# Ledger of designs, part 8: VH-VL binders against Gonadal protein gdl (gdl)

Target 1, 194 residues: Gonadal protein gdl (gdl), of Drosophila melanogaster (Fruit fly) (p22468)
Amino acid sequence: MADIPATSEGSANTSEAVVEYQQPTPEFLQRKIYFLVDQLRTYHSELPENLQTRISYDLLTELANCVLNDGIFVIVKALMELQHETERHLIKIRMQAENEYEIEVAEWRSKIKDPEELRHILGLMKIKHTKKLHESDTKIIEILDQKVNDQQSTLQKAGVPGFYVTENPKEIKIQMFLLDFILRLSRLKYEPGK

## First folded at step 21 (VH-VL; from s1 with light chain L97Y)

Design s5
Fold by OpenDDE, fold request of step 22:
Structure s5 (fold): chain C 194 residues (1-194), chain A 124 residues (1-124), chain B 108 residues (1-108)
Amino acid sequence: as target 1 above (194 residues)
Amino acid sequence: EVQLVESGGGLVQPGGSLRLSCAASGFTFSRGHYMSWIRQAPGKGLEWLARIDWDDDKYYSTSLKSRLTISRDNSKNTLYLQLNSLRAEDTAVYYCARGTVYWMEGYKYYFDSWGQGTLVTVSS
Amino acid sequence: DIQLTQSPSSLSASVGDRVTITCRASQSVSSSYLAWYQQKPGKAPKLLIYDASNLETGIPSRFSGSGSGTDFTLTISSLQPEDFATYYCQQYSKWPYTFGQGTKVEIK
């Protein structure tokens, strides 16, 4: 009756290294803000003079502070993807309308043998099709305009400076440049000490 | 299909004026587009002259600003260029070009569509 | 102003050859805001590449763009008979927006 010694299985305490997400130091954040402001000023200086006068340095500073949170980049990218999807969908709808017209034309060409009658029918179809396309285009524009307003509102609610709901082309243009700046910044890697 | 058709070119005398037209079809340039005039002298490169944005902002080449006027008629979907005080060095093919701006993509000023151009010859 | 210098100014190549054209900017072009155009004799320019590397719709895949900062490249992987043309780069990063002087690709 040989007493087989119970080998004590050493409980490997897997110390889960709680990677303490060390909150960035105030100094680190300050340096990052300066970097972002400097980049934005560079982008600003690359614009025509008439646009430079419409975008203040204060606005750029506010924008730099806003994008210090990576969440803004995520929001902008998500909105961009949604916009692309919407545009692709609308293009497809328009293409379908065009294809339906072509199919219908082909059907009439196969059915009508009299050239004069065919010419008349095709003429009427063209008028009807032109009207339909115009209506479709109008609806597409309305949808896109609404989408812009929704996105303006989203960005405003997210606290992005310079964004508010507007239909003014001059104001929309400025917002487009601010979006451009955000997108440019989103591609940069901030490296401390460079 | 997007089409740009330039017109108004021909033989002109030095000191005269030129008015070019560009008829656009397949799109409306009052929304989401900018239009430009670009010229090319015989055997030379491309020279940008003027641009009009969808919000009616106008831009001109610095060297030609005093002689150039860009305009558009939205009802006719037509772009215009006026060039005054013509010189022999203004002899070129003049192109109308379009760019497209997307709301969430920023302002990218490249040209996705071009007309076939119209030849202007300045000679006595 | 940003000056764009293309290299070479002209080159001779055969059908099937790999062709590389460079465009150097006098200063950094932000976010790769560079386009490439093809112009055939007596024709208007045609967009090939935008944003340094994006192929325009309908352009053959043998065309490719690369680069960042000051150095950009257009590559034709296998030259076709219809590719004998002049090529131009254009920056739209800094106002005023400028073209390169062009590179002529000729048949050998």
Scores: ipSAE 0.834, ipTM 0.942, lowest interface PAE 0.5, mean pLDDT 92
Fold by OpenDDE, fold request of step 22:
Structure s5 (fold): chain C 194 residues (1-194), chain A 124 residues (1-124), chain B 108 residues (1-108)
Amino acid sequence: as target 1 above (194 residues)
Amino acid sequence: EVQLVESGGGLVQPGGSLRLSCAASGFTFSRGHYMSWIRQAPGKGLEWLARIDWDDDKYYSTSLKSRLTISRDNSKNTLYLQLNSLRAEDTAVYYCARGTVYWMEGYKYYFDSWGQGTLVTVSS
Amino acid sequence: DIQLTQSPSSLSASVGDRVTITCRASQSVSSSYLAWYQQKPGKAPKLLIYDASNLETGIPSRFSGSGSGTDFTLTISSLQPEDFATYYCQQYSKWPYTFGQGTKVEIK
């Protein structure tokens, strides 16, 4: 009866290295803000003069503070993806309408042998199709405009400076540049000490 | 399908004026687009001249600003370029080009569609 | 203004060859805001690449773009007969937006 020695399974104390998520120091945050502001000023300086005058340094500073939290980048990315999907879908719908018209034209060409009759039918079809496309385009624009308003509202509620619901093209243009700045910043890696 | 068709080119005398048109089809440039005129002298590269944005902002080449006028007629979906005080150096193919702006993508000023171009020859 | 310098100004290649064209900016181009165009003789330019590396819809996969900062590259992995053309880079990072001088790809 050979006593098989119980190999003491050494409990590997997996010291879960509690990666103490060291909260960024105030100094770290301050340096990051300065970095972000500097980048935004660079982007601002790259704009035409007429647009530079419409975007204040105060707004840039507010934007830098806002994007200090990575949550804003996540929101903007999600909205961007949703917008892209919507636009792609609408384009496909329009393309389908155009394709259907072409198919219908081809069918009539195959069925009608009299050139005068065919010309007349195709003329009527073109008028009808043009009207349909115009109506479709109008609806598409309405949908897109509503989407813009919804996203403006979302960004405003998220506390992104410069965003509010507006239909003014000049104001929308500024918001588009602010979005551009946010997207540019989202691609940057802030490395402390470089 | 997006189509851009330039017209108004031809032989012009030095000191004269040029008016070019670009008829756009397959889209409406009053929303979500910017339009530009770009020229190319024979055997040379591309030179940007003027741009009009969807919000009617207009931009011009610094060197040609005093001679250029860009405009559009939304009812006709047509872009125009006026160039005054023509010189031999203005001899080029003039292109109409479109860019598209997307709300969530920012302003990306590249050109996704081009016309076939129209030749302007400035000669006595 | 940002000046774009393409290299080489011209090159001769054979069908099937790998072709590389570089575009160097005098200043950093933010967020890879660079486009590439192809222009065939007597034709208008055609967009190939946007945002330095995104292939335009309908462009063959043999075309690719890369780069960041000041250095950008257009690559044709296997040159086809229809690829003999002049290629242009364009930056849209800083106003005024500028084109490169062009690179002519000729048949050897």
Scores: ipSAE 0.833, ipTM 0.943, lowest interface PAE 0.5, mean pLDDT 92
Fold by ESMFold2, last read:
Formats: structure tokens, C-alpha cells, sequence
Structure s5 (fold): chain C 194 residues (1-194), chain A 124 residues (1-124), chain B 108 residues (1-108)
């Protein structure tokens, strides 16, 4: 299990720079797998029993093997960054809608002196704003659902156990716990002898 | 803005039953959210009671499981807690609370929004 | 079950003071899955900190959290009049998820 790339470089006018390829020993990888499985078993044992039965010990072992090198963590962190950028964009869109509503309400309050006429106009504006927010929320949900679909596909193609395209909420929930486990592992420092 | 408004509290006799409601606005019960009931007896701390996840999985505190039922009506954006066989020690303010789940950050169970609470008083 | 014990149970402080509240767990809170809440009298709790050290959106920067394992702290760098409240920690690493008993911060 070689998680360090072999690299060689050439130069037309310079002596060749040699990059040494080094492969972790089988004993190191075996100890790392045991460490990762031990961590995953701890995370698994912390779940409610109904979730424990839906995440098998074999799946935990497969997950440990999958993240044994750091390549999967790079993919997961890249997907996380993409999701965060999408979420920030959607938040800005919703904030703009709220700001536009507040500006429009303030303009009507400055223009209308009759309290009853103002109350009627603001009532109509609230209905309009509520409808606009509902339409915006619908689009936000569709965008987020497509991102989940895309990321399930990406993780599946990367060979991460337990990931596949699904719309089933119970299956998505399991995938979210598997992703939580991966992210928690990504924050650990492996030190042999501990 | 997210708002949670509890209702249905009041004075009830021991052995009685009560159904609490929590009307949600500013978000829809859907992927990305789960709902809980949490209570606080006078002068005491917070006690978690029940949770319903967006996939309809339900969880209850072990000591109260036989007397509680959590449910929701997604079309009304409303959460419910049925309380049965009420006792004096059930006197408390009952809060509904929301948690948000972020796909790429995993499933975490802390509460980002709370309602104002509804008081349940159990006395003769 | 993970029991959370907060210290002190209450304290009196003046505006401008630095206040530190601790939360000790009976066993390790894995991955530092611990939140802090503020509750003002007659009001619902409000989330301040999640994952031990992450400040919730809209919470003033005078609030900070730290810690890992069994020992966690909430710090208010310069106490303001609106900060007089009860503070709760909550762990969400091991089911069932549990709250600390609270720390009341009072006006001196």
C-alpha cells in the first residue's frame, strides 16, 4: 500500500534532479489500520443502537483501508470547500432578498403618512416577501440536493465505501455519519507507539 | 429569521395528558434539520426529552420513553410532544429546539435555535 | 453516559471582568463535540460555541471556547451588562447527549 507518489523530473539543460520514492513498511501500514479501526469503533460505539446496527464492523474496516493513505482526505476536504462556497452563495442570495425587502418597506414608511393606508401596503408587501422567500427556499433546496448527488457520485467513484447516489433519507443519514467519521479521522495525528 | 413558538402548556392534574405544539417559521422541516424537546424544571437545568430526525427516526430519554410521543406535521411545519401520565415532577418549561445538519460536515446534535418555551404545571 | 460538571456553579462579577467557566466530563468527549449555551432569566438558551471553540454566527468575539478530552472552558474576555446569565455546556459525542448543570453569572 504505497501512499507516497513516485516522482521523477527531467531538465533539458540541467543535471537530473532525483526524487526518491519511499514506501511505508507493511508493519507501519498494519499498525495504522489498527489505529484507524480502533478510532472508528469508538465513534461507532458512541452512536444510538439503531445507527450502530446500520453501520457494520466490516464497513468500518473498509473505511479504515480506504483512508489508510491521505489521498481520500484530500478529496473530502476539496468537496467540503466546494460545498461551503455553494452554501455561502445561497446565504448571500437570501440575505439580498431580505435587504431588498427592508429597503422597500422603509421607502413606503417614508412616503405614506396615513397609518391605515401604510398598514395595508405593508401587509401586501409582507405577502409578496413571503412568496419570494418560499420560491428562493425551493431553489436553494434543489441546488443543495444536486450538490449532494454530485458529491455522492464523486465519493463513489473515488472508492469510498458506503457512498452511492441515493435520495433515500435513511441512506443519506448513514452516509453523513460515515462522512463525519472520515472528517474526525482527518483531524487526528497518527503516532506509532500510542 | 428562524422562529419556534411553543403552545399547549397550562395547568393539568396529575395523571392527565397534554399535547404540546411547536410552530416553526423561517425554515422548513426537511433535509438539514432535526427537532427536539427539552425541558427545564423551576430553578433546575436543561433536560433533553425527545428528538425527531428528518428521516423520521425518533429518540426518547430512557426514563420518560413510556410517557412521551414526538411527532411532526411537515405540511403545517409543526412539531408535537404528547405527554401522558403527568406527575408533579413534570412541572417545567418545555422548549422545542432545532439542530442543523450540514452534509459535508457530518451529522452533529447541538441546538442552534430554541423557542420561548411553554409552561406546564402539574398540580392538584 | 457522559456526565458534565461545571465550575463554579455560580459567580459574581463586575462589568469589564474576565470570566472563565469550566466544564469537566466524566469521560473523554471525542473530537471535542461540545457546545456552550447562554440562558438569560425568563428566556430560552442561545447557542454560543460549538465544537468546543467555534463561535456561532452573530455571537460577539468576547466569547471564546477551548479545551479537549475531559476539560473545556468558556471565556468572556470583558463582561458586559447583557452577559449576566446562566451558561450550560452540552456534549454530543456519545449518545445520550448531555448538559452540564449550569453556571450562573451574577451582577456584583
Amino acid sequence: as target 1 above (194 residues)
Amino acid sequence: EVQLVESGGGLVQPGGSLRLSCAASGFTFSRGHYMSWIRQAPGKGLEWLARIDWDDDKYYSTSLKSRLTISRDNSKNTLYLQLNSLRAEDTAVYYCARGTVYWMEGYKYYFDSWGQGTLVTVSS
Amino acid sequence: DIQLTQSPSSLSASVGDRVTITCRASQSVSSSYLAWYQQKPGKAPKLLIYDASNLETGIPSRFSGSGSGTDFTLTISSLQPEDFATYYCQQYSKWPYTFGQGTKVEIK
Scores: ipSAE 0.754, ipTM 0.894, lowest interface PAE 0.7, mean pLDDT 86
Fold by OpenDDE, last read:
Formats: structure tokens, sequence, C-alpha cells
Structure s5 (fold): chain C 194 residues (1-194), chain A 124 residues (1-124), chain B 108 residues (1-108)
């Protein structure tokens, strides 16, 4: 009865190095804010004068503070992607409607030999198609407007300065420039000491 | 399909006025677009003249601002350009051009669609 | 204002050649807000590239754009007969938005 010695498998304690996410120092954050504000002022200065007067430096400072949280960039990118998908879908729907009309016209041209009858049929089809396209366009606009409102609300709830639900074209335009600024900032890499 | 058709060009005398029209089809001016006039003198480059945004903001070339008026009629889906006090140097092909703005993408002022242009000749 | 200088002003090339056109800005163009256009004789300009490197829908893949800051490039990987034209860059980063002077690509 040979006692086979139980080889003690040494449990390699894989010390998961808890990468202590060192919270950025207040000094680091302050420098980053200054950098962001400076970039935003640059973007602001690149606008026409009439738009510069509509975007205050205070708003830019608030925006800089807001985007210190990388979560804002994530939200904006996600919303942008969603918007793109929605727009692509709507364009496809409209294109399909147009294509269906063309197919139908071609079919009637093949079937109807009398020119007067064909002219009459095509005239009616055109009227019907125009109406359908108008209805489609109206629905598309409604959907897009709702999406804008939803995204305005989302950004407002996320605490992004300058965002609120509005249908005013002038206000929407300002929000679009703020989005542009956020997107531009999202492409920048802040490097301490440069 | 997006179409832009310029009209109103021709022979004009110095000191006269020009009114150009651009009829747009395949899209509506009222949302998501800006329109511009751009001219090109014979054998020269492109010169931007004026822009009108979807929210009715208007912009003009600094050198021509006093002579230019851009406007639109949404009911007719037509863009207009008025140019006063015409000079020989205003001889050019005048193009109507469209740009598109997208929500969540910001304002990008490049031109995705162009008309074929209308020739204006200023001569005595 | 941002001045855009294209180089060269003109070039002669053969079908199949690689063609490179540069556009230099007098100031930095933010976020690569640069477009490229093609214009054939007697025709309107046509958009080729936007945002420095994005190919417009329907444009052949032989066209490509690159660059950032002050230096941008349009490349035609293999020149086709229909590519003999004048090319323009345009910045839309800083108001007023400006065009380059153009580069004419001629057949050799």
Amino acid sequence: as target 1 above (194 residues)
Amino acid sequence: EVQLVESGGGLVQPGGSLRLSCAASGFTFSRGHYMSWIRQAPGKGLEWLARIDWDDDKYYSTSLKSRLTISRDNSKNTLYLQLNSLRAEDTAVYYCARGTVYWMEGYKYYFDSWGQGTLVTVSS
Amino acid sequence: DIQLTQSPSSLSASVGDRVTITCRASQSVSSSYLAWYQQKPGKAPKLLIYDASNLETGIPSRFSGSGSGTDFTLTISSLQPEDFATYYCQQYSKWPYTFGQGTKVEIK
C-alpha cells in the first residue's frame, strides 16, 4: 500500500491587480477644464458674428464642465447613431414609394396601347402618387421632429447646458452648434503637460 | 432626385441689376438645408456670394454685401439672388448650390448639390 | 480668413496614373472640415469628399481624401478618362468659408 504523496497544488492567488482608478486630482480637472474652455472659445470664434452673439461664454464654460464627464460623449454618440439609423430608414421608405410608382407606370405603359387611355391613367397615377408622397413626407417630418424633441429631452436630462425641448428653429440651430462643439471635443485627446 | 435649375441670366448693361432664380425640386427648403449662390468668372475659380439657412439667417460676401440680396419663396421652393450696380467683373456663371444639415451632426457647410448654372454677361 | 492654396495649379497625367493634389490652409482647419469638388468643363462642380476623408455617395473608390490641421490631400489612385477636370478644396471650419484656387488635371 504505497502512500502516494498528495502533491499540494499551490493555489496561485492571482492577485487581480485592482487597477485603482485613481480619481483625477482637482488640479488635473482644473487644467482639463481650462483646455476645454479654450477649445470651445476657438470654435466659437470660428462662427459668424450673428451666431457668436447667441452663444455666451458662460454657456461654453458650463459645457466644458459638463463634458468633463466622458459619459456625455457616449450619450451624444449613441444619439447620433440612432438618429442616423432613423434617417436611413425613412429615406429607404421614401425611395421605396418612389420606386413602386415607377414600376407601376412601366406596367401600365406595357399594358395600355391606346395613347389617350394611357395618358388618362398616367395622369391619375401622378395625382395619386403626389398625394402619397406628400403624406409620406409629412409623416417623415413628424417622426424627425419627435426624434429631435426626444433627444433634446435626453440631453437636457443628462444635464447638457443649452438643451431643452423646443421647436424654435433659431434655438434648434444653437443646439446643433453645441452638438458640433461636443463632437469636436470628443475627437480631442487631452494630454497633461502639452 | 434633387434638381436645381438656375434662370435669369443673360446680357446686362453696366450699372444695371440682375435677378436670378433657382428652382429646387426633390427636396423642401424649409428644413435641414442651406442654399448658396456661387459664381465663377470665365477661366477663374469659385467665388461664394451669399447663403440663406433653413432658419432664414442670411450671409453675404463682405466685398459684395452692399449689392447682394438673397431671398427665398418656400411656397415656390425657389431661391433668388439680386445683384445691383453691375460691373464687367460680375460676368460669370452663377450657380445655385445646396447643403444639408443633420441633427446631431452639427453644421457642415459643404455643397452636396449644384445647379448647372446661368451665365451673366455684363457688357455695354 | 483662411486661405486655401492648392498644389499644383495644374498637372498632366496619363490614364492609370496615381494623382495627388494638396490643399494647404493658412490656419488650422478644425475637425477636418474640408471638402473636395470636381468640375468638368462647362459643368457644375460635383462633391467628391467631405470631412476631409469621407467619400460622397456615388463617387468611385479611386478617389480618397486625407489630412488634418493645415494640410489636406486628394488622391486618385488610378486616373480614368473621365477624371480629367479641375479640382477644388473648400474649408467650412472658420467663417467665411473659402475655396482653393483649383487644380487642373490634364491629359498628357
Scores: ipSAE 0.834, ipTM 0.943, lowest interface PAE 0.5, mean pLDDT 92

